# Designs tried in a protein design chat: VH-VL binders against Protein PARTING DANCERS homolog (PTD). Part 5

Target 1, 248 residues: Protein PARTING DANCERS homolog (PTD), of Oryza sativa subsp. japonica (Rice) (q6l5b5)
Amino acid sequence: MERSTHSTGWTCLPPPPPEPAAPGRGVCAMSTSWRDKQQPSLINFIAAFLAANSYRLNFLSISPDFIFNNGELSVAFIFETNWDCQNEGAVFSRVNMLKRQLKHLYVVVAVPTKEQNESFNRSYHKYGMKLGFPTFVPVTDPEMGFEKIVKIAHALGVCKQQDIISRLKNEREQAVQCTDSFLRVLTSIPGIDNHDANALAQAIGSIEAIAKASKKFILENTDLSTDKAETIVRFFRDPQYYLSPKIN

## First folded at step 1 (VH-VL)

Design I4 (framework fv_ifinatamab)
Fold by ESMFold2-Fast, scan of step 1:
Structure I4 (fold): chain C 248 residues (1-248), chain A 118 residues (1-118), chain B 106 residues (1-106)
Amino acid sequence: as target 1 above (248 residues)
Amino acid sequence: QVQLVQSGAEVKKPGSSVKVSCKASGGTFSSYAMSWVRQAPGQGLEWMGGIIPIFGTAKYNEKFKGRVTITADESTSTAYMELSSLRSEDTAVYYCARDSEYGGFDYWGQGTLVTVSS
Amino acid sequence: EIVLTQSPATLSLSPGERATLSCRASQSVSYLAWYQQKPGQAPRPLIYDASNRATGIPARFSGSGSGTDFTLTISSLEPEDFAVYYCQQRSNWPLTFGQGTKVEIK
């Protein structure tokens, strides 16, 4: 059953495991309440995937489902692993509450069936406008969804890390690394190539801003076609774009 | 073993600010939430706010928002609480406390008496 | 905010007697802890997650309850148990404490 009160976001991380030879990419905190609702096989997949990508996994009592700390940047995620057609409004209430407290928040929703996808679309139209079009990333299954979470966290972290070290490095090196991080995320969008990703990086500058951008804003600030602008808007806001296996 | 050691007692005038430190030794500093709790003479415990050092983001009790700043320095394993615009009713013992994963504070500092007098 | 109300405010008992302390929440809480505080000392953790004893806490201390009604029980008071006891919730921001129950010698 659902908690009648909010969980606190402040608790300790377990001591880190014995130090690896390299520092790794960062730390991933997973909500204990979220963990306890999931299938053990998914938790095992997540632990293995994080280890393979050099992230340290810690379990915490936190309000979002995941927080990634990649050096200088913290990014939070809400992760719905199997959309519940009977509780359509619950996630949007959480988003409304958390988006005011967290600077970087993404919502990843698994919609494995057409019925779940349609249910999510109805809920998004009903509640999404009240939230001012937050960044939603629909996916076809939970494993793909978590891979997408790590990809987003990594891309944002790489860009921010390059911004920091660029004070001692030349500007072109910083721009190239930041562009590379954008390319990793944006070229995963169907129909978007390196030219399109570079145009978005130059004109808009951040993955959060691109994810939240209106079709009009993209068209006015880039040379992208109407079709490509629509694809980008749909990629972050419309579950139907994620029914194809080709998005990973 | 984990030990939290706080800075010494302070006497401040109304309108000034105070900054209390809490140095952690033993265990892992960066990954544990550190909270500040105060207790006025003869009164109960009141939570002021907390920080998880590795994330660098502090959360405050609305009652103190705008006057309290909680920070952490991972390189020295030290948490700080600064309270500005001091009033006589801010006279209290201020504790740092480490938040356990089980929903309570498992280690406490010895406390720092802050006296605000005109 | 969630308000925690402890009762009684003062409990006067003799060594060897059973102490029962109540903590009532204004809303349902999932995480509740208990602390013991003696004059001039920092609070000492006793119970976490409503019923689990903290490391080093004697078996005479036990916690129970769920939702809005929680109890701390000391089965047979020892001289060192005369102190003030506080409950705390972590379910909602801000974190809140009860006003305390003083267990004193009769």
Scores: ipSAE 0.000, ipTM 0.406, lowest interface PAE 14.0, mean pLDDT 77

Design I5 (framework fv_ifinatamab)
Fold by ESMFold2-Fast, scan of step 1:
Structure I5 (fold): chain C 248 residues (1-248), chain A 124 residues (1-124), chain B 106 residues (1-106)
Amino acid sequence: as target 1 above (248 residues)
Amino acid sequence: QVQLVQSGAEVKKPGSSVKVSCKASGGTFSSYAMSWVRQAPGQGLEWMGGIIPIFGTAKYNEKFKGRVTITADESTSTAYMELSSLRSEDTAVYYCARETYDSLSGYDDAFDIWGQGTLVTVSS
Amino acid sequence: EIVLTQSPATLSLSPGERATLSCRASQSVSYLAWYQQKPGQAPRPLIYDASNRATGIPARFSGSGSGTDFTLTISSLEPEDFAVYYCQQRSNWPLTFGQGTKVEIK
């Protein structure tokens, strides 16, 4: 069930530069065709947000919309900035093609109106709830969507890097950093606190694994209540749990 | 799908350098790692290094550090491996290898597309 | 560097027999792949992440193991299966291969 490549750490174990280089978390590749379809204000927001988070931005001809690489792991994203009610199956066809080519793929969908949310939910239940399909992350606006993309990419990258580097350096220190990355993503789930997130990090260990976990698996491997386990499952699998009161 | 085609056999003098090319065709993007693996006559496989073309960052086996340089040209979908200060023990078949996926099979964390190999002979 | 030791060095069997190949790592590895190589050819991927078959690989090939001990099993040898097999760890830099096990016809 694992979507991770796991094995590749292309920039791991380089000696850190003695002098400060640009303190990079990694590189973000943005599709040129995706860029050209977007409003300039969104592209400017993305560029500023990546710079603020120490990612280098490259514009490339790629099949997904974004690929993040920290040298240890590559994570791909499809980013639908405004759900198209007139072509409900388009993104799922694209997902079906790309999921076989990409180890880590997430789909982020902006559904700013109630009509778009209802349309997306119908399409997701019809096309998206299949074994082997990636996690879908509906959001209310594109800016929040991109912030979630960066959070997911960073969390996955930190945990993969920890697995390799901790064997050569202080294991405790880097395990704590990996846990912090988990906590940032998991506490974004409504009703999930730091205690819950720590239990999930300790027992399951990765955002991807938690996103794919069944309610039964969470209950068997953690002390979380039935209600909280259900909330986590719904958060990653039921788009309605992501939407703000502005829409509903 | 992706195919890798390597440059032809080379005969080199000790102390010289060799640059082998590996051209990828049929792929949609350059987001997967390209590695170089060599095999001396009658011996096993030895990883030399690799590069993720879209990021341009190469990683090397320490055994070859200072002698090997791996680069990629995304505009031509071509990876290169240059090995300098050649010795007779560098005589080997050099392979490029890339991660890729069959559209039907899902995820494979292995070198699943290989070039045909380039024989480099170092002889005085 | 992680050293992978394969055993036996040579395995002499007849078609239809079961082949069991071992790969032992000098320290714990999380990701292990298996490759098949025939004379004059590039290696062919068989197994990734210890137990998952690569695309197009027949069901008679299976991988198992974790930590430091890994096994490749061919349940019933076909004539085309006589080849050299290599394990590879993909957990730590540098990537390393075992020395190979030659499966030859009796």
Scores: ipSAE 0.005, ipTM 0.407, lowest interface PAE 13.4, mean pLDDT 77

Design I6 (framework fv_ifinatamab)
Fold by ESMFold2-Fast, scan of step 1:
Structure I6 (fold): chain C 248 residues (1-248), chain A 118 residues (1-118), chain B 106 residues (1-106)
Amino acid sequence: as target 1 above (248 residues)
Amino acid sequence: QVQLVQSGAEVKKPGSSVKVSCKASGGTFSDYAMSWVRQAPGQGLEWMGGIIPIFGTAKYNEKFKGRVTITADESTSTAYMELSSLRSEDTAVYYCATDYGESYFDYWGQGTLVTVSS
Amino acid sequence: EIVLTQSPATLSLSPGERATLSCRASQSVSYLAWYQQKPGQAPRPLIYDASNRATGIPARFSGSGSGTDFTLTISSLEPEDFAVYYCQQYDNWPLTFGQGTKVEIK
């Protein structure tokens, strides 16, 4: 696809080996109300990712956010793409309502900031630890979250809840370490501060993608100045930038 | 507003069982997480267990050695706590409490006095 | 289980004075609440998440602390504030309460 979607899902982790998957093509239903609340770029990413994984996507009025059906098994998901610190109880109330109707329900929550992660952990500890709840899967960004949704849908038949949680938590923690390294590299560029690095992280998502990004792409997808965008491009594409600076 | 109304006081013999009810109103019953907390005369508060009605699954304080059963009936919006093999030490006021919208116990029943005497 | 120890057992104070109540946990907790109880009544929530006031609770009540040491402060006692106060952790089950601190008129 030519310039179709920003890469915002970052991880330097190699993808896990594919687990034994359900045979053949499946169907994924996406809630129309959930869809309408999301950015078009995320919906486009989801559609492309589902197609790449042999799922047909239908938009339906359904109570969960996603339902996957591969003929033998139906798996439902609630997907919070950006945790709301001001409405912590909302998703847990929704889980309590849906659990009665759904045999397999997973909750995937994107917690991109430390404040959001702390808020989510507080809520999960309250509801999950006190009274027992279905599987909650925290992730660092929506793209990673949807990738894990598809992996869970494929692997459900061979994995226990604890095994799935343990693997997903480990991947999340390693992805956070990768993010820290990413921010350190970006802030090492002269004139680039933490706000600039976070903007690049959110808009582009990987060091490799930033290194390949054009000046125009950076300007169109971030609030960085022309001078900062040029500095980034030169830093990654001119290997002698800091050895033989231009005199003006 | 959430209201919790408990059943009336009970006098029981040692070795018997008691079942206390807690009727909820002012919200969707399935949204409630209900706990039971007791208080012996002149003593502090002790958590016995809790239930989320939509799951039907309860969590208990191990101190009660499997003699506590907490249940919920959605059709009547009522939670129950049954305590078996009663001893004089079980004489207490029993409260139901909910965390309807909060992390802590934001609404409480009026309490039910259970007296165990021979 | 997490044991909560409140001190002192009794505070004898006059209206207008500052009350400071302590709650110490046997291990680190992140989620702690405070309740007020008057004779013959159910407990009333005052503070949650260590420092947030519950709805309708006057500003003279404040909570502080983290880890194992927590404090409830009443900046200037009103006649209605003489009661028993309990701390409670909801960090892990079983949920546990402190033994209570009685605030009584001197």
Scores: ipSAE 0.006, ipTM 0.400, lowest interface PAE 12.8, mean pLDDT 77

Design I7 (from I0 with heavy chain D99E L100F Y101D G102Y S103L E104G Y105S F106M, light chain R90Y N92S W93Y; framework fv_ifinatamab)
Fold by ESMFold2-Fast, scan of step 1:
Order: structure tokens, then C-alpha cells, then sequence
Structure I7 (fold): chain C 248 residues (1-248), chain A 119 residues (1-119), chain B 106 residues (1-106)
């Protein structure tokens, strides 16, 4: 909702004197093409949240999805509101085109399901962990994602970029290392390769769940052979298999 | 193939201004941020500011705010650094440098322009 | 502003010896870069984001560190390595450089 611009003929107040720089005040530009793809409820949430945080919202034809200007710097965001497991490379291609044009670029990705989060983590590990690629921030839903965008923009604007960037990098590195640990555990099982490990990650998603999975569940939810499914079940459930430290 | 070629040495009087140019070639000029860094004789490196040639966005070291202006001309792939109200302490070699990533690392540098401030 | 202190100021070594250069920041730094400069020349990029070698930089150069303590190591000095080395932070504005470490022939 637009701010009133009305003035009367018999009263015209001068603008107040410039205030000292306020970290929470600034301008947010939203891509019109991005806006038109979203549900009205999300756009309404975004407008209300920006107003509550003293940002002016402008709709513009821009290459990223959002640009925030807090006076000291401009921060750009790509905001993927629902990760597409069928087109895992799309956002990384867009990032590759935009990263050199934008000094401060963050990519916020909504991954509301465990399957989407695992799909995103695999894609990020494969395509996103490159020199010069921006920080990727997974979130559980679009509204939380936008709140995170505003908080990042605000923190960077108040010269806390080292704390925010370091935290985001550490969180991302830990998430990727957890995925690597998952794949390493699964591929350490004799006869299980990277393809098998990824199928298990996609279908079941956790080491604990895989360890508790029945042979039938593995066979019904993956394309693994009966022999591989049996090997996995045996690896996690056979006490003597577990207690043999001379293997490897 | 990437080259940054700067304008020649200048001698300026105190109180005047100087405008140093940096002509880029061998890459898409608007794809990379351009920084300006100076070095007084026998001293270390001092960051002055940057420009994003794509957006026109600039950032200056507050030490030089009010005196420094960085601009870019996309049609000629040339960046400029203008420093006003010159003092003898501004005598330095001025470098332009291309940022290769968003992390503020500089991969290609101009040859440097010596600016001497004396009367 | 973030102050970067390099030590030692001067390091006198012979070819074949190991050089270890320190860069300490007055506060935590997210990104640290290293440059080499020879007399009369522009700085040359060496290491970016603490540990990544720039294009064309020999394997004898390595970087490490995080937070406030960063190190540049040259495992075995070659004649062309005698130069001044600068660290540079990218965590807050203004961007700042260390005062430099001069690696000179003994």
C-alpha cells in the first residue's frame, strides 16, 4: 500500500531535518517479474514486513529478485521460494550470470521438505561451492526466508558483515559436511557406491532412518538390488559386523 | 589478454585536483568491480574506493570522502579517480585494480600513475 | 577500521629456506587476501580467501588461518620470491592492508 503524498493548500510542513543514519531504514527494490510469479499472500506479507522494518518498497525491472540499499552499501538477493527437485541446476546458472555484476549477492532458498533440502544440498555441493559464488541460505518456508533477507540486509548495513557472513559460511559448511559424512558412511558399506548412497539419501534421508529401515522399505523406495538392501540391513543391525575393527 | 592501462604521471599544485584514468581491455568491463589503491613513496598500500561499472555503485574510504570521486564510462571501458584539494601528503602512485570475485580480491592491476603534489 | 599487523617487518633468508609470514587483525576477519610486490611494480595477487592460490601462483605458496590470525608460507624460497608481501582484509569498510613484510636475501 502506497504512502500518502497529499498536501493541503493552507498547510505545508517542511520536511524534518535529516536524521542520523538509522540502520533499519532504507529502500527495497523487488523484481516485478518475481512478484508476478508469487502468491498474493506472500507479497502482502513482504510489504507488511518491510513497512514494519522502515523500508520503502519499490517495484522495478531488475535482474536479481531483491536489492536493498541501506545507505552504506547495496545488497542483492536471489529468492527461490520453493526448491525444484526436477531442475536442480537452474538457480546456479542464474547465479553464474549475476555474480560478477553484483558485489553483495545472497541466494535464499526455501526447502520446506526434507527431500527438497537434501536435493538442494547435493546441488550446492556439486555446483555452489565454487570460488566467487555467493553465500547460499536455506530456509524452511518463504516467509521465514524473507525475514532472513531483511535481517541480513540490516546487519550488513550496520557494518556487522563479518559476523553475519562468517556465521552463514560456518552454517553452510557444517550442513555440507553433514551431507558428505552421510555419503561417506553409506559408501563405506561394501558394495554400496555413490549412486546407491544418493538413492538412499533421496528416499530415506538420514543415517538413523536407514539403519532402522527394513529390507522391504529399501526395496520399495529405491532401485537397489536385493543383495545391496540385505548388505545395508546387515551393516547396521548385525552386532558382529559392527564389532569388527580390522575391516578397512 | 586482460590489460589495465593508466594515464601518465602528473605534477599538481596544492589545492588543485587530479583525474587519473584506467582503460580496461580484454574482458567485459561491466562484469568486474574496479578498485583504486594508492601507495606513498616507500610506504604501504592504502585503499581509496571502488566502483561497480555495471550499476554505478561506489564505495569510498571515509578518509577521502568529500575529496575523491570514482566514475566509469562503459562506452570507453575506462574508470576514473578524481582527487581534489590536493596536499603534499597525496604524493603517491595510484593504482586501479580489478576485483575478480565478490570477496574483494584484486587480480589485475594497472601499471600505476605517479601523482606529485608540489609548488 | 580493521588494523592488520604483519610480522616480522623484515625477514632475511637464503634461497631454499622456508618463509613464514604472519598477519594479525585487530578484529575477526571473514576474508583475507595476500599480494606480492617487487620494486617499481604493481602488486601481484597471491592468495585469496585465506588459502586459495591465485592463477599462476606456484604450489610453494600456501595460506592458512581464520579469525584474527593468518599465515602465508613459502615452503622453499626461490630468487624471484624476494619481495614485499601484503595482507588485505575484506570484512568491513574501509578495506585495509597490512604494513607489509619484506623478504630479503641474507
Amino acid sequence: as target 1 above (248 residues)
Amino acid sequence: QVQLVQSGAEVKKPGSSVKVSCKASGYTFTDYYMHWVRQAPGQGLEWMGYINPYSGDTKYNEKFKGRVTITADESTSTAYMELSSLRSEDTAVYYCAREFDYLGSMDYWGQGTLVTVSS
Amino acid sequence: EIVLTQSPATLSLSPGERATLSCRASQSVSYMHWYQQKPGQAPRPLIYDASNRATGIPARFSGSGSGTDFTLTISSLEPEDFAVYYCQQYSSYPLTFGQGTKVEIK
Scores: ipSAE 0.006, ipTM 0.408, lowest interface PAE 13.6, mean pLDDT 80

Design I8 (framework fv_ifinatamab)
Fold by ESMFold2-Fast, scan of step 1:
Structure I8 (fold): chain C 248 residues (1-248), chain A 118 residues (1-118), chain B 106 residues (1-106)
Amino acid sequence: as target 1 above (248 residues)
Amino acid sequence: QVQLVQSGAEVKKPGSSVKVSCKASGYTFTDYYMHWVRQAPGQGLEWMGYINPYSGDTKYNEKFKGRVTITADESTSTAYMELSSLRSEDTAVYYCARGDWYSEFDYWGQGTLVTVSS
Amino acid sequence: EIVLTQSPATLSLSPGERATLSCRASQSVSYMHWYQQKPGQAPRPLIYDASNRATGIPARFSGSGSGTDFTLTISSLEPEDFAVYYCQQRSNWPLTFGQGTKVEIK
């Protein structure tokens, strides 16, 4: 037993020193700009709900409103907490930008009133249907909306984890894949590999600090190339980053 | 450089109200929350509440429910903390402090001594 | 609310000695902040998120801990380090502080 445990522990990447190990279900990253626009009571509800569901909450400068990492899977969310009948196209423009960079994207929209629900339905018919794979989830209030976000993230994480377990069980000579939420977030950045993520962990130490770091700071404190430093800054700070096709 | 400058010391009678000001400079006032923390003589620090100057949203410590009101004037970059129905136990130094929702308080005002006595 | 209990209440040491200050939370907290306060002054930020030094804070100050137990360590006391130290949690509302540990000259 100790020898089997040793084998699995040996193949796992060590966690970054300043970041604690991920809690039971995973990590939730919340956009700082989204947070600051919301009522503190909603933020308090979200923090308490995440803690009750064994998620660690990090505040980061990110383009979507939320990113959940549940081991091997990252799921992004746009969360409109009060539908704006006077600016019906805004969310759909944002979704069009982000869909090119995010494999799993959900849009949760709170429509507390009949007028807001009707406005959303008209806007979805006019703009949303053309967006393809992103799933739109209307809800009656922001608290219910966030509960739905966590439910979706958890369900997707469970499905991915079951697939991994099934493959491992059928392997006579087992290969173990260890996840580190800190490294997974950093390697989700296009062009950033495990070596780069470890360099950032050693030099800067936290995702929040990396998200706030200038290009100059990254270049002076790491051996990363100018291109990689720019990619990191753009990932966390430039909302236009996702408008350029990366696969072309 | 960031500075938070508070109004001067106040002496108040029990049952009255006090309003302390905190003028911010050296940064964009709406980029950070403004918190209020008090310290009674010889005692520790006690968080009272905050305001988000960008949205106008406030959060108060339940202990001060119905007695504390925090406001902000974006045009003058000034936050205010008003405490009503004063008791002798409210004698304290009142600080404003800059932070975000998650809050390390990175800059503090110099403090305002409020003395409540008959 | 989360109650933070600091120990000891008073720590009497000489310059050059190591100071170890404890902060215990009534329930698990994700991160802890530490402040230094000298008589007649506002608190000075020292450590944020358990282990990160604030800007301008000397390397002799370090923080550690997780869950309910957190520690502030001063590896070798300088004369200017004799002050009151407060811990603060940011995990739940209301934000709460410990009662303080006074580091004084023996």
Scores: ipSAE 0.007, ipTM 0.421, lowest interface PAE 10.6, mean pLDDT 79

Design I9 (framework fv_ifinatamab)
Fold by ESMFold2-Fast, scan of step 1:
Order: structure tokens, then C-alpha cells, then sequence
Structure I9 (fold): chain C 248 residues (1-248), chain A 122 residues (1-122), chain B 106 residues (1-106)
């Protein structure tokens, strides 16, 4: 089953079925070594399915079997098209090596027979349930398995794009509010002008950080004079600063 | 606002059991695994186990296997950790913490409960 | 079980100084995280996946490392940074933490 959840805990809705008129969804790289081990009919199915779903297919020498790039996110797959009951550890050894290099990795395993499914389940419980291992997706046949691969890749791409957009909106909102408030607070300090405020924004970045900064830190990280640095420190640390009469 | 709120402090006798609750709010309860981590006074952190609230699947640290049971109630968005056959060395602050475990990688504990002090004394 | 060894056990420093904390794993780790804990409080996430800052964590905190050797750096200590810091592996069960490094005021 496809799962579609942001790293922040947001649940992405499953993407609607792709429309034939939709522009390209991304790029799919298929391992040439994996390709050469498969039946031509499966490769033809995969090529047709990707074209129907607006993915461009490239054949490349890559370590996983597939890598999908949806613009913002790369998702890798190991695709075992016919589970080998006599070599149960091979897939898990490969997963252990690749999981360190790939942040988004899925393992899709075709288990067409009940014997293969039972064999896979035993092997999975023995080798595949380590923390840090990727999601394993058992399927009944290779064509269904590849359909699952495309659905997972698309869902992850949509969720990543939405998360990035939401994060950027929040950052922009905060930056606008912080810039306005930041400049107003700093320029309210006697003797501090817009150039000084912008220097502090660029070098230190926040009101909280400036309020906690030492005179030495301000001098080392900005071109402000000793007098201006002292005035800023006094403004934030002296509880009677606002009550002290200023000559101006 | 995402938060995990735990039940209050407990004082228990050796040989008894304790059941600590962790109520989740501000997110979809079934989207995150719920872990339990304990800390004895002046000591470091020790992982006890987790539950997947969606499936009910659990994983326990072998050191606690046979004594710890982690459960979840989806209707109340509450996870529970029950530790039986208590001894003085079980005196600790017990924390719940969530991690995102869906389809990607193992997560980190991004939100923690406030902790529940369990004191085992005779 | 993966054993995490943190060093030093205690760092005595003054505000404004750089703190460098080490975490060494008994075997190669792909997923290393860092947490800060203040007395009487729950741990607070700082760094995930070796080098990514958690939400709300100031830029003065940075993480690095891979394999068996990981480092947490605080570029310029603020008063609120004096706390205990724990590394944690999320590679294999049981999940394990280092014993902690206490950063205390000199």
C-alpha cells in the first residue's frame, strides 16, 4: 500500500489519477543491468506505462533498479520481479548497502505464489525488520509491482512539493514580519540608522540573537563602531534604558 | 499545536505494575509511531519500544521483553506503556515520543511528552 | 546492540566559546540524531540525519559526520545552551543513545 505523508506529520492526500493532457510528471531512470535480466514483455509494459503517465524513461548504469525524479525529490526502488526462495538474503544485503546512500528507498517484491509469499515473510522477519530499513511492498505480479512503484514515486513528489511550498510560505511570512519589526526595533535605538540595522540583519539575523549578543560579538561580526555596539547592548540588557533621558 | 501529554507521577511497590498514558493531540495519531524512552535519576536515556498505532504492531527492547507492553487506543489518540514486576532499578522518568515511520526512513523523535516519574520503593 | 560513546563526558566552557561534542559508534550508522536536555525537561530534538537542524533550532548548532564518527558543534555558546547533549542511532534495534555530554558553565 502506498503511503503519502510529509516528514512534518502532514498527511498528503493520494494524488488524483494522471490526466492524459497533463505535462510531464518527471524522469524515470532504469538500471541497464536490471533491464537486461528482465523479460522483454515486462520492459515493454514498463515503457508504455511510463509514457502513459508522462514520465520520460532513461536507461542508465545506477545502483538501485529505478530512480524517479519528480523535480524536487528523487525516489529510489529495488524491484525484485520474482522472489527466489533459494537466495533469501541477497535482497536484504543489497538494501543494507543502498539505504545509506539513498534517503528515499522502497523495495518492491513480486511474490506470485503462496510458497514465495511465505518464504519472503520468513526472510523479511529475519533480515528486513531492522530499524533504518526501507518500506517493503509485496505484490502479486511484476506489472502490478511497477504500477505501485509509479504511484509511490508520484505521491512522494506531490507531498514533497506541497511541504516545500508550505515551508516557503511560512518562511516568507516570518521574514516579512521579522524584517519590518526588526528594522523598526533597531532604528528606534538612538544613533542606529537603516544601514546599521541592515548590517545587523545580514550578519546576525534576528532580534533575539542581537539581544543576547555581546559587544565583542557585534564588533567581530559587523562593521559597527564601538559606540554603536555598546548602545545596542545597553538597549537590550539595561532594564532602565527606556526610562533614562536621552540627549537628542 | 502538536503535543503529547502524559499521566502524572506514580509511586509503586516492588512486584507491582505501572501503566503510563500518553495522549496525543494536534496531528493524525496513526501517522506516527509512538516510542517509550526512560531515564533513571542522573542517568542517560534508554529506549524501551514502540507501537505503530495504525497496525498495532509493537517492537520491544530485549531488556524489557516479557515485562513491557505498549498499546494504543485510536479512538482517544492515547498510547500506553505498562511495565510489570517492578523493582527499584525501574525508578525513572518515562517519556513517550513520536517518530515518522511511514514509507521513507527511520525518523527522529521530533515531539516528546513531558515525562512521568515512576518511583519504585519498598 | 550498537554502543554510542560520547566524549568528553563534561565540557566546561564560558558563553561565547565554541563547543565540539563527539559521538563514536561501535559500528557504522546511517541515521544519527542529537538531542538537548535541560534539568527537569524532556529532551529536545536538535539535529536529525547527522546534519539537518530540527525546527526552531538556531544556526549556531550544526552536525556532521558519517560511518562511526559524528560531531555536534555549537559555534558560540549562549547561556541557554548549557545542558546535556545526547546522540542517538536509529539504524537497528534496540535504538540506543550515547551516555551524554554535559556542557557546563566554567
Amino acid sequence: as target 1 above (248 residues)
Amino acid sequence: QVQLVQSGAEVKKPGSSVKVSCKASGYTFTDYYMHWVRQAPGQGLEWMGYINPYSGDTKYNEKFKGRVTITADESTSTAYMELSSLRSEDTAVYYCARSLEYDFSTGYFDVWGQGTLVTVSS
Amino acid sequence: EIVLTQSPATLSLSPGERATLSCRASQSVSYMHWYQQKPGQAPRPLIYDASNRATGIPARFSGSGSGTDFTLTISSLEPEDFAVYYCQQYDSSPLTFGQGTKVEIK
Scores: ipSAE 0.000, ipTM 0.406, lowest interface PAE 13.8, mean pLDDT 80

Design N1 (framework fv_namilumab)
Fold by ESMFold2-Fast, scan of step 1:
Structure N1 (fold): chain C 248 residues (1-248), chain A 119 residues (1-119), chain B 107 residues (1-107)
Amino acid sequence: as target 1 above (248 residues)
Amino acid sequence: QVQLVQSGAEVKKPGASVKVSCKAFGYTFTGYYLHWVRQAPGQGLEWVGWINPNSGGTNYAQKFQGRVTMTRDTSISTAYMELSRLRSDDTAVYYCARDFYESGYLDYWGQGTMVTVSS
Amino acid sequence: DIQMTQSPSSVSASVGDRVTIACRASQSISSYLNWYQQRPGKAPQLLIYAASSLQSGVPSRFSGSGSGTDFTLTINSLQPEDFATYYCQQSYSTPLTFGGGTKLEIK
């Protein structure tokens, strides 16, 4: 079944593919209707490039032009191999229909001439920016375009890279929360304002380091007054400042 | 081995809603679309719609639009079909069936869930 | 919607017979036609997809042919386990539509 505004008319459906590849290998499904519109030389290039990158290639009746599946993640592509200046809205209409069905969708557009590139940019600003999550990737020629398709699929399909990105994002979120706590503790010290707390954060960087800092060190590394430096030292070292489990 | 296991039989009153589940085993849940097809007693097969478990995207037959909702939970490899405002003519066996990315071939089917709508 | 018409609605046959079931689409669907077998009390099973391609695990006595609007399912040498209801289904466009079914009965 196809929802595209491009020519449809699949001549016959291939068999369903076997279950997704074993770990470390992926499968690429190519639309039969898209295949039939392309030059044989491009199809030969694609087959060779996929084989060189350890992807199995299946020809299937699918709504996008390509789907890559590594067993855990599926990513879909629309691939315009020669931008049509006389039908500028067609691909964006197709993307609008497919984005409802596909979590990961990329649109790769070959714009080999200056006229085609200008036409694509005009159309993208008029229609494409409203589509949101689908990423549009202009390329100079179809071979470059397919190389970028495989690169994107590979990057997204590497489970360990995805896990690393997720961990880094979580660590960043935790770091932001720790910074807020740091500033809150410092501003709770009597006579210390937000400006003073930021100066201490920039010069010294941690509550532990500030708690251990000498009056001389604070004065030499910040613009705080002698009185404020003394207050900070007393706060962390003088028992009278801890009148209860909660700081003042 | 590929297997689709559906929830048990339901008996509902007219106007109620029913939610049928379909749990997938033996393949990557997000790699295949799941269709819902129903069959009234002694009648033929009628397509209800499909869901893409990867994206959550759905496509419903027009006659069920506004009454059917298809969802999934990827953490437990389970798809759901909820049909609301039930009528006696909704009495049927409801099947889930697997399809690779809109090929339209329903290669593996669940065992079916009988939904009976009566007063 | 694309309407699918099967003929006959029922057919009686003996083990060893050649049986042919016809399916007609209300408009051209190219080769986007699938065949299913449903045994009493069981879920349907895919037999043939893309008009003529045999699903893995399905016995070679089953074959499909046709294109456009007219399609046939053939069972070359009927076996006891083949007594079931058969459905055609178009996958050319949504909504997916099924034929009314052909019940294959023992003679």
Scores: ipSAE 0.000, ipTM 0.404, lowest interface PAE 13.4, mean pLDDT 79

